# VH-VL binders against q17rb8r558to768: the designs that were tried, part 34

Target 1, 211 residues: q17rb8r558to768
Amino acid sequence: TAELSHLTKNVPIFVCTMAYPTVPCPLHVFEPRYRLMIRRSIQTGTKQFGMCVSDTQNSFADYGCMLQIRNVHFLPDGRSVVDTVGGKRFRVLKRGMKDGYCTADIEYLEDVKVENEDEIKNLRELHDLVYSQACSWFQNLRDRFRSQILQHFGSMPEREENLQAAPNGPAWCWWLLAVLPVDPRYQLSVLSMKSLKERLTKIQHILTYFS
Below, E stands for the ipSAE of ESMFold2; O stands for the ipSAE of OpenDDE; V2 stands for 0.75 times the mean of E and O plus 0.25 times the DockQ between their complexes.

## First folded at step 16 (VH-VL; framework fv_romlusevimab)

Design q6 (at its last look DockQ between E and O 0.86; V2 from the best seeds 0.77)
Fold by ESMFold2, look of step 16:
Structure q6 (fold): chain C 211 residues (1-211), chain A 119 residues (1-119), chain B 108 residues (1-108)
Amino acid sequence: as target 1 above (211 residues)
Amino acid sequence: QVQLVQSGSELKKPGASVKVSCKASGYTFINYAMHWVRQAPGQGLEWMGWINTYTGEPTYAQGFTGRFVFSLDTSVSTASLQISSLKAEDTAVYYCARGPYDYGEFDYWGQGTTVTVSS
Amino acid sequence: SYVLTQPPSVSVAPGKTARITCGGNNIGDKSVHWYQQKPGQAPVLVIYYDSDRPSGIPERFSGSNSGNTATLTISGVEAGDEADYYCQVWDYSSDYVVFGGGTKLTVL
């Protein structure tokens, strides 16, 4: 079963919205194809599938995020209520189809670690600045928007002591992208990044836009 | 244990009506769709359509949108098929079969009900 | 409408392997379910989702599906395996169910 949790071939793809590492992605599923896809994932024990946004040229985007199924409730009216959370990011290598839903061969993405001591120091300084900017943005939101975010996403994750320990970088970055009303092109660009410095720089640009 | 028990065989004249019942037991009736499948003598299986056991909405295969009516009585976990204006070509075995609300398999079938239409 | 094609009959000697085919355009992109029907009896599910076996179906039954052909394989055939075998898919473009015409397996 541990080998099955590391799927890279013929991975089922839900084509719908952006998903991000560590971020919950609750789903209401009506389509028979996706209801089957989820039931099959449970039956085989893999309990995961990829999430990609649509793409006019290729059916779905070249990058996505695996969703881990935490719980599923199949309703008799044909709906499924699926509790998922984001896992590893991936790049699409090859596209396919099964039972009307998309499949893909994928390659998982991890951040490339920096080792230079001066670069690590600069990265920490950038991180602390952008984190402070994100906190200020969140605290300055109108009360009803802040309440909506807290209700649906929870509070911003706390800053992490080791910025490079997690293969996807700090969780607060992904939380922020999930709650911000940003252009899909920015969302995909950040999802595809393997450099924490580039991700933080892009997030800083986004936060400056909302200032 | 999951069971689908169908009503007994029927001998009818052309122009009459028949109602085939399918009583389910051993599971939560509304959690599965009920399908109807016809098999004429010496022939293969022919899907007639299905009924959503929660909403009561039927879906009919092409060719079965007229004289064939699917219905439910959920108080007794029963699906029914009514065939009106019977013709000799309606002579067949009629099966009910349980399926999921997706593109899944028919895991349990009724024993079949033979309807014979002769003058 | 989507069409599934099966050979009308297959004969196999006891103890040998039977292979029953189900042809369809891009059937490899669909999940194939297989049913066994003995004379005077209702169909019984023997393979679903191309290759999965329900509880109570012996390991001698297996399935595969790729390209334009799905195959039900019965190894070590026994007289009790004599039956009609039907493949079935969902046509996800119409949401209709499609059955193959059936294959009569004879054990000689």
Scores: ipSAE 0.654, ipTM 0.846, lowest interface PAE 1.6, mean pLDDT 91
Fold by OpenDDE, look of step 16:
Structure q6 (fold): chain C 211 residues (1-211), chain A 119 residues (1-119), chain B 108 residues (1-108)
Amino acid sequence: as target 1 above (211 residues)
Amino acid sequence: QVQLVQSGSELKKPGASVKVSCKASGYTFINYAMHWVRQAPGQGLEWMGWINTYTGEPTYAQGFTGRFVFSLDTSVSTASLQISSLKAEDTAVYYCARGPYDYGEFDYWGQGTTVTVSS
Amino acid sequence: SYVLTQPPSVSVAPGKTARITCGGNNIGDKSVHWYQQKPGQAPVLVIYYDSDRPSGIPERFSGSNSGNTATLTISGVEAGDEADYYCQVWDYSSDYVVFGGGTKLTVL
């Protein structure tokens, strides 16, 4: 059960692609319903909305990531270019609709902290190993793909000294998840995890597959 | 200040044509859509459609196709409504109204143009 | 086609609270905008997005929207509030703008 402070009601949901904590997510908005959504988000002062991938059964996935609007450029024809960055992860509790776009009651997700010293040590070792594997994977990519990734997502974040400082864990994990050519379902499974160990394990498995 | 100034009242015979203009000022004309709303005497507001002020593309509501034409003169920030083959039932006040491209609220309205069709 | 239903008229004494309703199927899933129209004048936006007020509109004007009914509330009604009021939505399904039939508010 999530704390009341972690609950948000009627959050507007942009149904499109995967979004991740700390990862930039530029959007080109051309549909009226989403133009409206963005404009309202700015007017109300929240400057946030949720991002979820589409789901054939439920319209959109049960998990997503909040996007923080950093900047909006309105084009003359009504289109907009929206500069956003990933914030908090969330689980969908209830789905709704407003002016043609989806809404949701949500609860925020945070990692469960590991307190045992031995477990922390093991987690660090796993983290470092997977990070190295990620670096190797990225370096071995064809120049064309590597350049595309760098252009769109930027460089891989560096390792953090404290793996549990952020509620979503290390930023490089999300960057990597964003750039890995895996099915959105796989990415979604990782996004929903509250254990860094589990995420790292899953990521490692993916890296091994592509190695 | 934002202003929409419409052309003056019109008295026409059945079968004639009329063109109502709406001149915008106080804002960037192409940043907002222009909607048209009709109000027959003693009746409510009726949405006629809108025109994209950037592309010039018109969209007409049901019942307002054929004889009704939305147009623009962007050089003078003016939207126009032309009604051809006028009928007595076209007698009404016609309003232009500014709105965002997301079908949001109409925050500014013209003063209205009365078109009377009488034999 | 989507239809908005308003009462034809509402009467209220000065200083009292007027409530004008706008009914529509699942109107709570739509943003409702309200316009005031005085005789011989163009409509004026008084509430947008269910409950937001444009600059210059008195705090006496408020709006709510849930279920199948949106409501424009005018507290401390003044003689100057006598007008026709229209609710309006955008129907995403038809891509049409829809107005209610209008409500004449009479201040007694």
Scores: ipSAE 0.823, ipTM 0.913, lowest interface PAE 0.6, mean pLDDT 95
ESMFold2 (binder alone), look of step 16: mean pLDDT 93; pTM 0.953

## First folded at step 17 (VH-VL; framework fv_romlusevimab)

Design v1 (at its last look DockQ between E and O 0.83; V2 from the best seeds 0.76)
Fold by OpenDDE, look of step 17:
Structure v1 (fold): chain C 211 residues (1-211), chain A 119 residues (1-119), chain B 108 residues (1-108)
Amino acid sequence: as target 1 above (211 residues)
Amino acid sequence: QVQLVQSGSELKKPGASVKVSCKASGYTFTNYAMHWVRQAPGQGLEWMGWINTYTGEPTYAQGFTGRFVFSLDTSVSTASLQISSLKAEDTAVYYCARGPYDYGEFDYWGQGTTVTVSS
Amino acid sequence: SYVLTQPPSVSVAPGKTARITCGGNNIGDKSVHWYQQKPGQAPVLVIYYDSDRPSGIPERFSGSNSGNTATLTISGVEAGDEADYYCQVWDYDSDHPVFGGGTKLTVL
């Protein structure tokens, strides 16, 4: 099971939308190639595949997020409803094809830890500030939009005491990135960052724009 | 246990019609497509097409349009192949085979039905 | 149309290893399935998705697929392994399955 969780070679890639760590990503699978991909993921026991957005130059983006299959409902006509959640971020090293769907050799991304106490302090301050801004933004949304967000993505995760405990940083950042109405390319740039400071800075910029 | 049981051998004259049945058991009939494969004497396997067992929509391979009709009786989990205006070249063993609704394998096969067309 | 090429026949002595090849352009990008057909019987799936074995198929049967060639390997060949073997893939352009021409395995 441990080996399966660290699949880095010939990872099946679902080319569709952005996915983020810890963020639920429900899928309706109707294409035969992806039906097969899901079925094989279950049969082999990996229960994982990569999610990447489409790219005009490279078929799919250079960065993506692994999706963990939590549940699959197979419909009688062969379609499937797949309950997935975001796992590790990855960078694409090599692209391939298998049975009509894309594959990739990948490397996983993890945040670079900040060791300096002053930098940690500054990071905490920035984090708290941006979190507050995010909360304000969300509270000021129209009821209809708030309800839609809550229905699809759930509630905004709480602040974490240790900002560097998880390799992907605080979960609320990814939640926020998922719900913000920004261009996927912008979201992708944030997904690829290994600095929490940089992510927070970009997120803050977006929040300022929508304020 | 998954089983596909086909109807018995048929001897027909040219111009006649034949209907081959394939009864499925041991699984949910509509969860898998049913494929048809022909094998002429001494020849290889030839895919004829498939039918969606849930929607009833048939898909025919090139060369198997017109005289060949796939049908279902879901109440008895049975797929059928009808061949009209039989020709001598239709002499073959016909197989039904189960397959998923994706680019998967044929994991279960009927025992085959021999259709002989002779004057 | 996509074409699979198999040798018409392969001969092997009992106890030896038989290798049946299936050639196709970039077949490594496709999953290959193998079927065994004994005289007067229906085909039986013996390998699926290049190398997986269905339940009930002996471990003597194995498969590989890379580049332009897929291979079915039967180790410790027995008299009962004498049969026709067919490889099969999907042509994603036509959305149709494609069978190889079949290989007759003779156990000497």
Scores: ipSAE 0.876, ipTM 0.938, lowest interface PAE 0.6, mean pLDDT 95
Fold by ESMFold2, look of step 17:
Structure v1 (fold): chain C 211 residues (1-211), chain A 119 residues (1-119), chain B 108 residues (1-108)
Amino acid sequence: as target 1 above (211 residues)
Amino acid sequence: QVQLVQSGSELKKPGASVKVSCKASGYTFTNYAMHWVRQAPGQGLEWMGWINTYTGEPTYAQGFTGRFVFSLDTSVSTASLQISSLKAEDTAVYYCARGPYDYGEFDYWGQGTTVTVSS
Amino acid sequence: SYVLTQPPSVSVAPGKTARITCGGNNIGDKSVHWYQQKPGQAPVLVIYYDSDRPSGIPERFSGSNSGNTATLTISGVEAGDEADYYCQVWDYDSDHPVFGGGTKLTVL
């Protein structure tokens, strides 16, 4: 079965936690509705579903991240062990339901590239400064906490030569946001950003707060 | 090939007991639930309940909580339905059907076992 | 408990299209599975997840589901399609399956 790309209509939504591009999101699933959702995604070849946090006003948040299924084990005890990684970010356009789980019509988000030479230079300077700050924070972390992060998330991704090549920007930004204990509202704000400059600025503020 | 083979048809008198077996092959028995479905002569399909083949825990539909008992022998991949104190109204075809542990389809059915209860 | 409603019978001429309905409150939010049962035989899955077709089921069998009605459609009906047809969904509150009452398809 071929993997579908650019799925945007009636996308299955797992309402649980925050997910980020490039970041692993391992799941333990036991409810029949979500077991069905995952089995169907494999059977149809789409091998993906959206992840959104809950929202008291709208059932689930207006922004989320697609999860790509890397491996799944359906256990007889009613659990599914699902190995996923974050893909494209999205904005929710319309909400629906199928088989007891939420669905959405979505639009994908990509960073807007800057083309002005002075803005590109400023962006690289900001990036290198914030990357250095993030590396310093991680290196100065107590050994126990650094070991826990390495165990669950792996090492911080290396910086990328072309900051604007990836549609979601540098992977290290998302890794850092996943490991930092930030408020869900700030997490959603950063997830929704299409400006790498704004994302780097928010990351810098977060790192300064924790230093 | 996935297959569910049921025991042969039974002629019984009221008050007797019957045991219908359903032997599964071609798949891992504990990965699917086993459902029981009754069909009285000229009637539709009536879901009786299911048994979790991993835990052994049965669930009975309303109206099937008394004289009907689901059981397993996992060593031979077999689910069984026992009906005690048979009544004429128990005359029906009894099917086993494999179901997933989600909201999926019943993709394989046994051939059915006719139980006839006559005075 | 969730209730499914099917017409008791449908008649269709050979070569024409049969449509068998399955009614339920918000059934469009559920996946509908369809089974064919010929006289003296066990049910056979013919459509699942509203519109998917198992291997070996002819293309002339199709399904749809929206609003309060799911429909099994059989185009180019043949005498061999004479059977009882059952729809089935899951009740989310009980996690139990629910069958429709069945529809007898007659090919005149």
Scores: ipSAE 0.597, ipTM 0.824, lowest interface PAE 1.6, mean pLDDT 91
ESMFold2 (binder alone), look of step 17: mean pLDDT 95; pTM 0.962

Design v2 (at its last look DockQ between E and O 0.86; V2 from the best seeds 0.00; counts 0 for: pae E 3.1 > 2)
Fold by OpenDDE, look of step 17:
Structure v2 (fold): chain C 211 residues (1-211), chain A 119 residues (1-119), chain B 108 residues (1-108)
Amino acid sequence: as target 1 above (211 residues)
Amino acid sequence: QVQLVQSGSELKKPGASVKVSCKASGYTFTNYAMHWVRQAPGQGLEWMGWINTYTGEPTYAQGFTGRFVFSLDTSVSTASLQISSLKAEDTAVYYCARGPYDWGEFDYWGQGTTVTVSS
Amino acid sequence: SYVLTQPPSVSVAPGKTARITCGGNNIGDKSVHWYQQKPGQAPVLVIYYDSDRPSGIPERFSGSNSGNTATLTISGVEAGDEADYYCQVWDYDSDHPVFGGGTKLTVL
């Protein structure tokens, strides 16, 4: 339901790694607090929770990504293998605690649409350029690393005709961000951006660095 | 239907031993922990500890170490509590209760086993 | 150790609403579970995770939890509701469950 899909209050937060829209995020859950969190998310029907990286100042980062539970396998010893995929990005408004895990009131993030035709044209050009650079980067990776990436994250998504169709922009950008060996804080900065142009620019910078 | 069926009432003398059994049915035995709760006459519920039904590892609450032993027979989905060197103060109803491995609620309880220790 | 505080007894007339409280430091940050125990019987889970009802528990049983107090509410109290009620939480520091002292509900 729409209500369940737009949970913004007391959202359970899994503090672990970066998550991104459309990117699969498999989890192996050990801790009782997170076992509980997962079970409750299923019982309540939301089947969602937030993923944030740890933060030295605030326990967890100010930005994160919702994870949609696609499948859960409960192991006999109480552990869980959870198949999740990235959904909406969010900004943390308020932090809380429940049963040993963090919660948050959140605001969902969406890209700001570009309306000017010239800007759209420029955005398209930038997009295509960076996409090509990304492809080149990936193709030039050692076979070992390429295989690992493909196994863990799957193939790089294709280009989209409409760059502004999705509220989070093109999926390949998030895929690329997930696979690039950069600092999580850098990734976080990109995740928080509401401008596709800014994201592409930053991604391009990273690609240049690794070229 | 989930059921926990405990063994019958016990009358013992001080210094003796007793073993209370709890047979589980209606679910996968190893998917849930088994907890033990004591209730002395006219008193409240007191958590004694739990046993991991998959690994067999017991955890005892403070005050329930030494004379109290949790065990399993997984072949028959049965958890057991053994009390040795019984004392008069051990007189109580003992319950087994099912609980998840995630700090959850005790959703199913045995009917209880009365253990009376008297000279 | 974490401590839960319940009133020893609560009395209510038939048809009225009974409220049983469970006090604890920042108990609102914990999930509270409630158990009903009738004389000579085993405890029965009546509310879990603050406000959820197990199957078979009447809707007149409800729960809330905020701040330092959790409350079990029984509307339209019946004679059959006379029992001891226990709240329960987990102490995450010790990794042990904690029971309240119990409340005897008397239906007048």
Scores: ipSAE 0.865, ipTM 0.930, lowest interface PAE 0.6, mean pLDDT 95
Fold by ESMFold2, look of step 17:
Structure v2 (fold): chain C 211 residues (1-211), chain A 119 residues (1-119), chain B 108 residues (1-108)
Amino acid sequence: as target 1 above (211 residues)
Amino acid sequence: QVQLVQSGSELKKPGASVKVSCKASGYTFTNYAMHWVRQAPGQGLEWMGWINTYTGEPTYAQGFTGRFVFSLDTSVSTASLQISSLKAEDTAVYYCARGPYDWGEFDYWGQGTTVTVSS
Amino acid sequence: SYVLTQPPSVSVAPGKTARITCGGNNIGDKSVHWYQQKPGQAPVLVIYYDSDRPSGIPERFSGSNSGNTATLTISGVEAGDEADYYCQVWDYDSDHPVFGGGTKLTVL
């Protein structure tokens, strides 16, 4: 029961792309190792695996995001079509291998909540400012780019009443990071952040760069 | 339930041909690969290769690329192994075994077909 | 090519524990599957993914895998356990399965 919900040891790692909490991550996979990895996750009932980008020094990055499997269709021609959505973020503690795919011992990440009244007020002000900036950026995209984003990622999530309720912060932040045309190092650094203020500040810098 | 039923034992002379059939039931035939495994008298299990039951594309282990042919008839959920130009050393039990399209296990096996090649 | 090594035979008294080993270079990084073959019969899967049991296989059968050795353990051995036992992995470079040479379990 609880152990199935809190995988931290020998977690299977798909080394491919950047994934974010709450963001859909559709996958087409061909390799027997990843077909096996996915089939086993379904058989054992965990129905999740980690996603990390590659790293030249360590084979894969020190941070990643769990993907929750919603649907899978195994094709005999060697393809698998996997419908996933991002869940918990994690830090890699120890690397391993099993059945030709990477594994990791991991530690889950959650945002650290601010409790100081002045800091909460400042955080809300920053959030509303950056959210408005993000909306403006999206509305002012050329129609072709906006249509591509809507087709692949859906609409930007609406702002949330309680900024700190979700363990990973507001969903719109992750959606925006998924669609922004930025360097993967920026994306990875934001994924690793436990401070909503730092995340919003980084997003603001990125949006200002593209203004 | 899942079942693999193979054709009956064969006694053949050198130079003849034989066709071993393996009829699957209880599952969607094209969702699993079909493997062929040989076991000579008193010997261990020897993998011969597999056939993709969806595409019909066979893969043969080293040493099995010449006289051994895998084929399918998907309309009757049947995989077949044909051995041509039989030699005495082809005397063995031949098994079909179902596997996933990954590096998983062989969970169901046919009962085996004994092919005996003698003068 | 990847090689699996099994002892040719193991003898165990009834009611005792049999341990059948399967050696391979870094086999702990692979999933090991085990098959039981009784005389005149087809192989039957008894352990897969190192330690999982298919439905219908008694709890007396268990498996482990670490380092260079995987082990099939049969506790409370019965006469009906007398069989040949094969381990199997995949050679990822060739995309081929590899079988061990088999171990004959004798119950004295």
Scores: ipSAE 0.457, ipTM 0.794, lowest interface PAE 3.1, mean pLDDT 91
ESMFold2 (binder alone), look of step 17: mean pLDDT 95; pTM 0.960

Design v3 (at its last look DockQ between E and O 0.68; V2 from the best seeds 0.00; counts 0 for: pae E 2.8 > 2)
Fold by ESMFold2, look of step 17:
Structure v3 (fold): chain C 211 residues (1-211), chain A 119 residues (1-119), chain B 108 residues (1-108)
Amino acid sequence: as target 1 above (211 residues)
Amino acid sequence: QVQLVQSGSELKKPGASVKVSCKASGYTFTNYAMHWVRQAPGQGLEWMGWINTYTGEPTYAQGFTGRFVFSLDTSVSTASLQISSLKAEDTAVYYCARGPYDYGEFDYWGQGTTVTVSS
Amino acid sequence: SYVLTQPPSVSVAPGKTARITCGGNNIGDKSVQWYQQKPGQAPVLVIYYDSDRPSGIPERFSGSNSGNTATLTISGVEAGDEADYYCQVWDYDSDYVVFGGGTKLTVL
């Protein structure tokens, strides 16, 4: 599916909420324009569309996340029930419109790999520290909240042996950002980051704030 | 085998009423919207509105909010158009057409029902 | 109210290519459907979403849409292609369906 994952021009954009790589994003869609957008994504075989939050200065934010459609039900009452999961992050290059829904030309974002051996070791140490802090935070949640997170988002992803193998970095980072109650502008800032070190540092600050 | 079968042509006098029926078969009736399209003699296609076959809620185009009523009988997969207080300008062929609930295409049409309003 | 403009008629010799235009303000931002209607018959969908063909429509039928003009193209025109052709969009501002005035294709 590698050729289909490189959609970059006239990408359909759902303007709604924050989405993150690897994180499920279930949607209930009532608007005819978005129902059409989703139906066309399936009919073209791409089974993907971008997710961006709204922006007061532009129609939608300069950064977003592609959603991969896993399952869809088009209901007669006008609802669409869509099961998606986050894919690649992107930056918006050019904005457009089709049938009342937004479109964009986009550029995919990938983390910049750290190549220096000492920097890789330091990155691993930071990662393990922040991962431990995240596990502690999750374990210390009241049972009701932990159960709600498990029901809606699933378990926190396991730590990954190669921190830089995936273009978006470790999946657990995105899972954690999805479940933490952070400000939307801050969420967008983290989504746009290409440095795993910077992302881990921001996550550490968030976890310290909630400790 | 999707099919939309409309009721037969009608000859009416001004002030009368008419009911055009459209019976669907070959698909789940409530999964698609039903649209009504008018075509006066020698004229083009004019969208009249649609009815949500699941909820029964009609939507009327501007100019069709008074004497025109869309209705359903889902037990027999039938949509109906009622026109009251008929006028000579109501003389036309009336089509039902199936569409998705979003902005999609009209992929199946009834054969049309000619309503003629004449003294 | 959104308006679609079509030429009232087009004449084409058998075997040649017919082009039927549908003009509208920023019509390139809308998905265009095309319907064929023969005398005494219901319309038939021949193109949807600007350029897609339903099953059973010959490959001779194609569509394009950009800027302010959508075009239905029929190559290798046959006598059986004589019909009225209507373009149609959804106008998302009003949430209404809009048809063009229709174009009569004559094969001479």
Scores: ipSAE 0.451, ipTM 0.779, lowest interface PAE 2.8, mean pLDDT 90
Fold by OpenDDE, look of step 17:
Structure v3 (fold): chain C 211 residues (1-211), chain A 119 residues (1-119), chain B 108 residues (1-108)
Amino acid sequence: as target 1 above (211 residues)
Amino acid sequence: QVQLVQSGSELKKPGASVKVSCKASGYTFTNYAMHWVRQAPGQGLEWMGWINTYTGEPTYAQGFTGRFVFSLDTSVSTASLQISSLKAEDTAVYYCARGPYDYGEFDYWGQGTTVTVSS
Amino acid sequence: SYVLTQPPSVSVAPGKTARITCGGNNIGDKSVQWYQQKPGQAPVLVIYYDSDRPSGIPERFSGSNSGNTATLTISGVEAGDEADYYCQVWDYDSDYVVFGGGTKLTVL
């Protein structure tokens, strides 16, 4: 066992879709192995597990996001509806198995901070520009799609005053990444980045493509 | 408190049938699967199978098909094991045990029912 | 079929530590449960998920599992610990519950 906030060994892995920091990820769990995983996470008190997309070569991707269980509803037949939210990003160091589900030893990812004042200024400018582009993109979506996004993901988070306060950077970037209709491989590349500048640049590129 | 109470001891002749009951209380009956475990005299524990208390679907371990039938009466939170065409080798203590649907662990057991088959 | 192997008997003096092993192929990839059974009584769960204790089970009981061997450890053994102990797993390949053969713990 490890500290609840820093679980890095034998982390249970749910292999399914992309997850992102601060982004809600509701799950309907029906497979026995994952039902066990969820039940165990609750009973042991960790209330966390990793989410990774599938990978043809390694069973699951080298990068993922921790999910924090906020609430779980167990159904009479053993299924569960799980309310989760994205936490820390991680890189997989070692893969394992436990009772039919995947496990991993992991290291957490955090953004590298920019210390130079000029670079910070430039980063802010880029951030504000891309945020504006994101807002425009979202506003120009058809009402049907906009409503669906709002229903599933909620509203886009507001801009933050301090871009480097959180280890994962601004929350709106992850929200946007979650709602953009791009390939999971592309999303994964962004998730693995430790530079906010690089993430913003990629996000901007995507927005330009869809504009 | 959670309790599993089984029916009393049985003495049967070869070829006869027996029905062992397991009444659950102290929890929602359909939230947990019911397993059956056999223990012959002086022998170890042997898993017989389980029944889904919500759907009623039974699953039998190898060697426990045909003469062994799991059933439910959900109205009284009772699981039952019926053994037909009894043989001498069926002489054993039979246990019901509660477990989650997703994993085979048994946190509560019945007190056991002794079934003796003798001519 | 998946098989669990236990020693038939283990003897220990009061106050000492007893270790009961359960062998299985890649058992470390499975969660192991341990049950205590005293004569004429139903089994009692004493360890689940390799090392977790149900409420009411003394801290003297602990479990570990790695590689091909799971171990139940009973520290400060008491006369009341004399019983049969069974390891158990769920084999997802066959979807069967599997018990070990059981170990008789004798307190000398």
Scores: ipSAE 0.728, ipTM 0.872, lowest interface PAE 0.7, mean pLDDT 94
ESMFold2 (binder alone), look of step 17: mean pLDDT 94; pTM 0.957

